# Ledger of designs, part 1: VH-VL binders against o27280

Scores and structures below are computed, not measured.

Target 1, 266 residues: o27280
Amino acid sequence: MDSMNVPEVLEIKRIVEESESVKTFIFSWDFRREVRPGQFVMVWDFRDEKPMSVSLIDPVRSEIGISIRRVGEFTDRVHGLSEGDLLGIRGPYGRGFELMGRDILLVGGGIGMAPLAALADEATARGMRVDALVAARTADELLFLDRLEAAGVNISTCTDDGSCGFKGFAHERLLTLEENHDMAAVCGPEPMMFQVMRILDERDVPAQLSLERYMKCAVGICGQCCLDDTGFRVCAEGPVFWSQELSRVREFGRYRRDPAGRRVPW
Below, numbering starts at 1 at the first letter of every chain, in headers, positions and changes, except where a header shows other numbers; antibody chains aren't numbered by Kabat.
ipSAE, averaged over its two directions, is called F for ESMFold2-Fast, E for ESMFold2 and O for OpenDDE. V2 adds 0.75 times the mean of E and O to 0.25 times the DockQ between the complexes of E and O.
[cut] marks letters that were taken out.

## First folded at step 13 (VH-VL)

Design p1
Fold by OpenDDE, fold request of step 31:
Structure p1 (fold): chain C 266 residues (1-266), chain A 122 residues (1-122), chain B 107 residues (1-107)
Amino acid sequence: as target 1 above (266 residues)
Amino acid sequence: QVQLVQSGAEVKKPGSSVKVSCKASGYTFSSYAISWVRQAPGQGLEWMGRIIPMWGEANYAQKFQGRVTITADKSTSTAYMELSSLRSEDTAVYYCARDSGYYWDYDYFDSWGQGTAVTVSS
Amino acid sequence: DIQMTQSPSSLSASVGDRVTITCRASQSIDSYLNWYQQKPGKAPKLLIYYASRLESGVPSRFSGSGSGTDFTLTITSLQPEDFATYYCQQYDSYPRTFGQGTKVEIK
């Protein structure tokens, strides 16, 4: 038995309200267990289990943060929790982001900013210049702006309704930016990521993209997060993929699998 | 400004087919889905189906499965809804709507066409 | 299919009135509910999305609440332009389904 596969019951140390629909849950973490931006953990509320990206990695405080968006029954229950309450956490799992170069572009949409926020912290700590394009439907859904700003990240925002920053989608904003970066990290809705990826590819900017697919086992055995034709398991080979890898994934940005394994549209 | 402009009113006989067009402008056509919703006279709204123009993938309400075909032309930013084997019950105003469901995780219809009246009569 | 039931089917109100419309889903749809306003001869207009999010440009007198199976659209102070038919719509699953509508008429 691999100890990493046994959920550890952890107390919620703090809760940060990121937005109306997003909370970051802070836990004490033993950093003898390494965790990287882009990796995820399985969060267990003793009824159900869901994969969640790590959004905060703080070795100084020996803490990690998990940002969770309220989107369904599971997350509703979790959002109902208070500091001092317990959750089961196992992991971390998956392949995280790899930093390269001196200048990195982060493109995030909605809750997709969670892993990117952690990456931003690491990148800035390494002395990298970090630009972040933060996208959301509306201004109130933009995540981690204060945190990113405090970290020295150069932020560009875009909202569908123009309530903050550029009016439009992330890829549209990206098209208006002429500067190229050494690499890019992308996370958000797959339709966004797909279009962003195409732009970055055209610009010859190496890009890593984090997929958020339905996961069950997180250990690469159940196959429910397997990407068609490639055999890539999001939980094992991902969730962070290079653009070249995703270019081989037919379903990327096109469709996904539901919990029953049925092909469903986005 | 986002606009959806639909084709004009149609009068059809039972058993025939109708194809309604919906030309979109003011936004990136491939970044949204297009849903089709109809409304019979004096009745409520009924969702028929949706297409993701980026991929040309459509899904339909079971009620219309086999009779409805939704397509999209990215080059012209135009979506089409074709309904075959028309019946009197198909008499309705047909709307296309911009569907956010492809991009974000909440699906809403934030922009609508002006509607196309389709009358099926002998 | 998920059935959406609105209450009431129609109501009469006066300008300045507080109006409440209820929408019930046959099963839990979390917060995947939208509200639309439709005036005669016009296409529907999005008012509220995701149960409680106000669409841009929609007056603040409109609000949505609820989760699970029971949802409410509230107009705090009815204005003359608010006389219309209102529809709830779920997007938890396909097919997307609408409530039967609630007609708000002038008293």
Scores: ipSAE 0.793, ipTM 0.910, lowest interface PAE 0.8, mean pLDDT 95
Fold by OpenDDE, look of step 19:
Structure p1 (fold): chain C 266 residues (1-266), chain A 122 residues (1-122), chain B 107 residues (1-107)
Amino acid sequence: as target 1 above (266 residues)
Amino acid sequence: QVQLVQSGAEVKKPGSSVKVSCKASGYTFSSYAISWVRQAPGQGLEWMGRIIPMWGEANYAQKFQGRVTITADKSTSTAYMELSSLRSEDTAVYYCARDSGYYWDYDYFDSWGQGTAVTVSS
Amino acid sequence: DIQMTQSPSSLSASVGDRVTITCRASQSIDSYLNWYQQKPGKAPKLLIYYASRLESGVPSRFSGSGSGTDFTLTITSLQPEDFATYYCQQYDSYPRTFGQGTKVEIK
């Protein structure tokens, strides 16, 4: 419990190249500390700290994986690391996904597939039928396809340029699918998630959505990740929210806060 | 295919206003943003502002704040840029562009209108 | 505002030449940089996004590199249709800003 607030220095056990811009860093994990799909950890490279979703949970191998997209200075440094190098990890934090029903739909965009991949593993292990709609701008940015396939997930892909699967956005692809599910889990750009959520709501499919917002403390004290009108803290009440909860969040899919706390458009 | 078709050339007097339209087709209008970029004769490109049609919210470059209004009509998939208090320096070709920044974090202008020439002269 | 400075402002080259254009940001913009090509009387065309991603349909002779403050657009073997003006553009922050442009002319 107390250790949650202090980074544990862990050795990178293995690195998986997911795409040109995404790597999964695998660490040994003591599963006396429970971790759920949808939760995140704070990754510390001894200079800066960033929240990252857990993308792999392997109790058999006593490992967790964190998938990181190369997007800036911090992630550039992390991507420069090798197996055997050290990172600080604290957590896990936040509310993870809840599985229900027999059939689950996963809708992910880009790096948003990270937490969904972990959820897929759990769902399939429980004997659930898992359909995954995997979206990216281009084919080479589609993540975890082999992993999902190996797990028995039914995959549908969509790309903006049509380089793989449906040409268009995830919500557009979803509109072409007639099958309903017992629940859905969604993670990706908020504009995508917003539109996906609306479709799912119209279809009366319970949906959980994972938000990716700027987080500083991860423990609900700094307020940097507070959502307007509700007071929801993404790090504490989230990052996984039910669609009913997000329907109360005015800024969802509309705008966000930058590190300075200023309102900025997506 | 994605197309942005802009309204025709305009000749305006100083102090007047101009409103340029940009009709989008070939994609889901509400899933992208629309940016406006102008180019004075023989000069570079200048970003003016952007609108997210889904929400009707626009942000502007400070230089044009108070003079420019960007709007969007989702029913007609048309974006508008209105520039008031026109000056000779506003003489330029005005472009609308599809802005990917709303959906993906790769924020680029991948489709452009043909441009609208606006001439401000006494 | 983030200022984008391109170099050179203009250059003369021959078909087959290797052409390099540099863009410098007044502050770090990570990889949030795009490159555009513009021909006279035409709208700009996206070439490279996110510093090094090649836009679909763009010839492979075009490439982008760099991060932070310094970026480069390279044309490995200049073709006749490549004579144009090129612009870098940052999207790290608002307002979006462009470089002043680099005109590639035929020698």
Scores: ipSAE 0.752, ipTM 0.897, lowest interface PAE 0.8, mean pLDDT 94
Fold by ESMFold2, last read:
Structure p1 (fold): chain C 266 residues (1-266), chain A 122 residues (1-122), chain B 107 residues (1-107)
Amino acid sequence: as target 1 above (266 residues)
Amino acid sequence: QVQLVQSGAEVKKPGSSVKVSCKASGYTFSSYAISWVRQAPGQGLEWMGRIIPMWGEANYAQKFQGRVTITADKSTSTAYMELSSLRSEDTAVYYCARDSGYYWDYDYFDSWGQGTAVTVSS
Amino acid sequence: DIQMTQSPSSLSASVGDRVTITCRASQSIDSYLNWYQQKPGKAPKLLIYYASRLESGVPSRFSGSGSGTDFTLTITSLQPEDFATYYCQQYDSYPRTFGQGTKVEIK
């Protein structure tokens, strides 16, 4: 039986406050259900269900962590929970990041650092050199810096307001970084990812980017997560795509669709 | 620092058009939307529409649909708002504002131009 | 269109007073509400976003609360620079709409 299609009710084991707007919820996890960085789970609060990226994959402690940014009623309710409270989890779903070579660049914006933090742990455990560019609007919103440093990651930061690190956007900071990576992994605001992808393509750096779209079934049946032009289902063929695959997607960085299927600008 | 500098005050006749400019500096112009908000004398704030400069895509409040055109010139980092078929009720201060809703999670106006007074009279 | 109604339309207060301004939406807007301050002849300034999050550089005497249809802006220990007009603004849907404003005047 594939339990990925039915939520399993799990107890919140720990809550880590990553910022004023982001919490990581940690659960016991049976790793016979394999989890790869870049995959997502559907989180059910007994009223609604939303996709969330896995940010911690810890087979030694038998733990999985899910980082959630407060951006609406669902996430507000989840942020109001305490250790010992229950959530439903189904998954994991989707295609995760693939590691290659010796040198990897991570480019993360806001909550997009969540799946990249998990990838950083795996990459450093493999002995790869990991550079991470961590972006936010303000210093208080930079995520996972201590964790990345403890993992041996070489961190560059940027903030829109210049309160920490480089003053500017992730793609602007990227132009000032070394060009000698074997691959890149990118996750964050889709406009950021579009700009970063352009630079990485010009440098001939293989890049994988993680997209977010509205999801209901999470296994590709309902059609809610489809990308225009290609028919790619973010929950099945993604959420992680190679930059080459995304070059065929006109909507990337430009617009999205709401739950009713209506075109909405980013 | 982020700055939005608007064109100067204008006096217009009913039935004519006005085009207000908004020159942005201190950030990557194409990465943020620009919204236009007006304020009639003694009145509150009224959102008119916005543009995403990277794609040239604009959205308008229905009240202004057909009379307002919002454009952006990436090469000069300048947004424009043109309002046609002016009426005396269009007398207001017109603001441009940097709109975070295109890029980051929270949608608000974090930097504003100084405003452009437009007076529509005979 | 979502209508935003503020109360009161104006109030008089002294330096050091606690001031409370309410904003009511014509339908639920979750927590998709911002507060702005505007001084005469100046552009609005963002104070609070997402109903309760304080914008960087805004004094902690400002706070916001509420969700759904009813929201509150509170100023503790009013300062001379706080005499201004305050607007709520929803971003749940288009068009974006503002409350009519609340003018806070010196007694």
Scores: ipSAE 0.435, ipTM 0.772, lowest interface PAE 3.2, mean pLDDT 88

Design p1
Fold by OpenDDE, fold request of step 31:
Structure p1 (fold): chain C 266 residues (1-266), chain A 122 residues (1-122), chain B 107 residues (1-107)
Amino acid sequence: as target 1 above (266 residues)
Amino acid sequence: QVQLVQSGAEVKKPGSSVKVSCKASGYTFSSYAISWVRQAPGQGLEWMGRIIPMWGEANYAQKFQGRVTITADKSTSTAYMELSSLRSEDTAVYYCARDSGYYWDYDYFDSWGQGTAVTVSS
Amino acid sequence: DIQMTQSPSSLSASVGDRVTITCRASQSIDSYLNWYQQKPGKAPKLLIYYASRLESGVPSRFSGSGSGTDFTLTITSLQPEDFATYYCQQYDSYPRTFGQGTKVEIK
């Protein structure tokens, strides 16, 4: 097998339209290269390269899925691709989620549900009870509901406008839920994750959170994704962090750094 | 129901300062940003600045840098915009707006205050 | 600063007409563009966000399109309540900037 750091040119096997802005691209995958939920790959469209979370891991079909939200030039180009087209994929990289216990709570917002969907599959396969709180601005932006339901996940939805489920934010919905879980996995906007983390900490529920930062090398060398005051590299020590680790990260939920390294608010 | 209620109209002298309040309700105040936008009579909209209430961090348009101060009180869910060294050209309706930019990747102003008329005249 | 230029500055139309308003950015802003409607003496109202996403509660006759530098707001069939001033607004970078506005008047 070639080095994981050399992009492999892969054919898009299938494209699943998850929402108006999100597509899942399916690739054949040699599972001699292990991949875990929470890890990411670098996607190369032969013009630019971006990190993307793995949203589907299917050893039976020897496939992986990468869910991509249309957010800029790179993703616009990728969204213009068709089945049979080629992309470069290298990885996987980063620290993925760790499963523990019998009951897991997934809290996801928007595209943050991508890695959590993969985690849900693994958790379910292990016989865990999976509850998922799926959040989005509107109903049409909720992701992977059918997939999660098919996997046996207990889904609770929340939307800002109340178009589906609880009207409000994920952390607000979480406050209405009294049940504790053995662990939680969280991924979405940092403001959401920050609030969710606080609630889970108060409830003494172990939580892992997937962080997103601007990445370049993906191998912990360039330092672009280094978190202030900690030295944590999101691509190496993350993107999945324990709540205890993120509690040390001052910038978490507060600010981020742009591609130029400037501190900017969310 | 999301509501932003602003303070009443102000008449100020040149060189003085004005502080406009914006009380938010119907949503989690700390989960959104508050932007301030003004509109001179018969003119378009002009963004002045934004605050993240949860952290109290604000950023401003360069045009107003050093002259505008945006603050927020989480305990009362109220944002404030203070503009100093007032000039006649500062005569405008000032709006506060709920800014989604903090929570979601979509940065829009989906809820607005009713506006506060500020008149600067000698 | 990113300059937003709308075309036209004003237009006259009749009820039932198809209305198209264009907004051009001085540089690429991807899809980071919103459209607002403002009536006299009232605060602006969000119509479209992220170039083409319809805000909840906004009639389907409103639509947005475009990416990069050129954007379009379309009203398929103008209604009496649609006579207003429309603004585009970019949020690609700070400061946030608005177009100069397009006033849609009764013909």
Scores: ipSAE 0.755, ipTM 0.900, lowest interface PAE 0.8, mean pLDDT 95
Fold by ESMFold2, fold request of step 31:
Structure p1 (fold): chain C 266 residues (1-266), chain A 122 residues (1-122), chain B 107 residues (1-107)
Amino acid sequence: as target 1 above (266 residues)
Amino acid sequence: QVQLVQSGAEVKKPGSSVKVSCKASGYTFSSYAISWVRQAPGQGLEWMGRIIPMWGEANYAQKFQGRVTITADKSTSTAYMELSSLRSEDTAVYYCARDSGYYWDYDYFDSWGQGTAVTVSS
Amino acid sequence: DIQMTQSPSSLSASVGDRVTITCRASQSIDSYLNWYQQKPGKAPKLLIYYASRLESGVPSRFSGSGSGTDFTLTITSLQPEDFATYYCQQYDSYPRTFGQGTKVEIK
């Protein structure tokens, strides 16, 4: 059977409140359907279906966690659910992160830390040294700090308002760090990712960046996740792209598209 | 602290133009959008348009298309709003505001300039 | 353009009163609604974002609720500094639009 096209209805096993606006929903998962950090799932609440980041991949306990930011009608409904309630899950979909070398830099903004937390777990399990730059608007929105610390990750924080760590944006903090990493993985607001990508490219650090765009089919058929000038489909060729691939994309960090393909301001 | 300091009050004749400045400090200017909002005497608030200083791109409410130009100078951390072909109905206080919608999920105006009174009379 | 209609246009209240202001959108805006406070001669100040989230430094006597087309701002124990005009503002679509305002006056 093609499990990628049909949602499996799963019971919410546990809910972790990561912040006032972010919850992680934990499910039992049959790992015959393999999941890689950076891949996504489509979450179905029996009315609507949205792509969501996998933040926990635990084959030993047969669990996955998905982290969901309360930012609209769908996520409002999901945040109102309790342990024991049901959700449909399709996937996983997309291209995940590839680990290389011995030293990795993670740069995450807001909910973008979700797939990077999963990647950090895998990287540390492989014996890599992991540095993470974790960004948010304010201290209360910094995600996964305790989990990253427990995994042995070296954490730098930045907040727009300076309430925790460096006062400023992730790319500004990155400029003040001396780095000799074998690779970087980046996920967060596209403006953040664009600025971080430029710095990493100037330093010749191979970088993979995870994009979040509108999706419907999640398997590359409907064209709703296509990027300008390249024809890349975020759900098929991404959501994780190498910086070289994104350098060809004029819309990256600049504008988005609606379901009809029209430019929409950020 | 984030501050937006606007240019002083202006008195203009119908048919002329006005250019209001908004100097930002306390944050990286290019990293947030700047919106312009006006308020006629005794009236509510009206959004006019915004600029994303990183790209120099602006978008405008259709009511003002062709009459308003919003620009930004990254080297001086200053945004500008120019309104042309002024009419008496353009008499208002003009505000600039820092707009969070370019970067974060929640989209609001978190810091405002003090306002610039523009009076259009013969 | 999405029209935002506030009710009432003005109200009189005493210190300690519970005050409720409503805002109706001409179409569903989910929870993409903010509330601002404006005192005479001053710029607006953000109070509530995402319909119900309190901005940092705003007293807990302020609260917001609602989704879709109907929204409410509540002040549970009115203080002397709360006499002002309050505006709702939607960010579901461009242009961003504001309600006409609700003036809260001392009774």
Scores: ipSAE 0.375, ipTM 0.738, lowest interface PAE 3.5, mean pLDDT 87
Fold by ESMFold2, fold request of step 31:
Structure p1 (fold): chain C 266 residues (1-266), chain A 122 residues (1-122), chain B 107 residues (1-107)
Amino acid sequence: as target 1 above (266 residues)
Amino acid sequence: QVQLVQSGAEVKKPGSSVKVSCKASGYTFSSYAISWVRQAPGQGLEWMGRIIPMWGEANYAQKFQGRVTITADKSTSTAYMELSSLRSEDTAVYYCARDSGYYWDYDYFDSWGQGTAVTVSS
Amino acid sequence: DIQMTQSPSSLSASVGDRVTITCRASQSIDSYLNWYQQKPGKAPKLLIYYASRLESGVPSRFSGSGSGTDFTLTITSLQPEDFATYYCQQYDSYPRTFGQGTKVEIK
């Protein structure tokens, strides 16, 4: 209860530079508060608070890692912090990924690979075969490749500019993959997720996709994270949705709403 | 490798319209937005609007709302910008540009067409 | 609409000089700012995005800095190919807007 509504102030234990634009911030964590891949936390820098995905869940070292891409003022300030500095963390919140079967496909774009890296660790620990399709605009934005390889994940890459792996988008690469999987987990740019979902649906592969929306309360009370047509709250019923649930959501992949409620394209 | 090739220069009379084409190659056309930017002689750059070819959805700067129509043909990988009710102040070079903001977090114009000179004279 | 104001409007410089160009937004745009280079008769070319990130293939003598309302493009050792007009462009909101340009000329 206390961790859901009041941030706990934690010291940054380590900072890992994942790329020029992405850092992973590692904190000591009491795992009596369980964390599942696909859940999120609210990160508070004492001025503002934003939802961030957990990328590392390590009960052995009693650590969690939160990967943050520099994309605005809040994330710029957080990227300026050093080991030993303080951040507030509340959570975890939301519905995480559910693993099923023996073969899983991960499809991640950009920072969307963060929660999928955590899921890959859990899936490999269960003895599942894990294939990952890792997408970025360019090679220096591909995330977690060494970590995934070390975990025994079978990696395919794609970049828009062709600087690493397949030249093109994740959904285009997916069309060239022959593997049938028991399930897929997808996280990244919502236009990417929409296109990937269509292919997976045609192949009858059960898919879970993680959405991002504007959040304030993170517990489903304020209504700021609601999806058109269904009323699903991303912070409560999601952020991870089954593709069947999203098929009823017209805005998915096409537009979103800003904090003022205006319809904006992706 | 990514290439945007525009239609040739046009000379138009006031009150008429012009339609400029922008043929894309070297990437998946539907996966990026296309913006249109103009530059009057000796002047700076002015954003006019953009289209998301996947959905056929366009949005426009308020200044051009009602006079500009931006469209895309996915089958030919070609975007079009049509400007109506031309006036002498519409004399400019018109550029199309690939717009990264639809798909990724950073939002910029990373590839530009060569430009199409449109002259409006009586 | 967000007004983008560049300074100076033009400057003259010699090869090897250090050149700075400023860009001011009429309201905070965080770091949502790009820089473009345009040579006469040519289309603009992206140099820097997100205020400070260098586009692929752009020489390291170019750098960008700033956030909020005030931004700077710096060329640390001007080369003959750098004589051009430079534009800042914000992407915080629609419509996307450009600065009026800064012409860098041979002295």
Scores: ipSAE 0.400, ipTM 0.753, lowest interface PAE 3.3, mean pLDDT 88

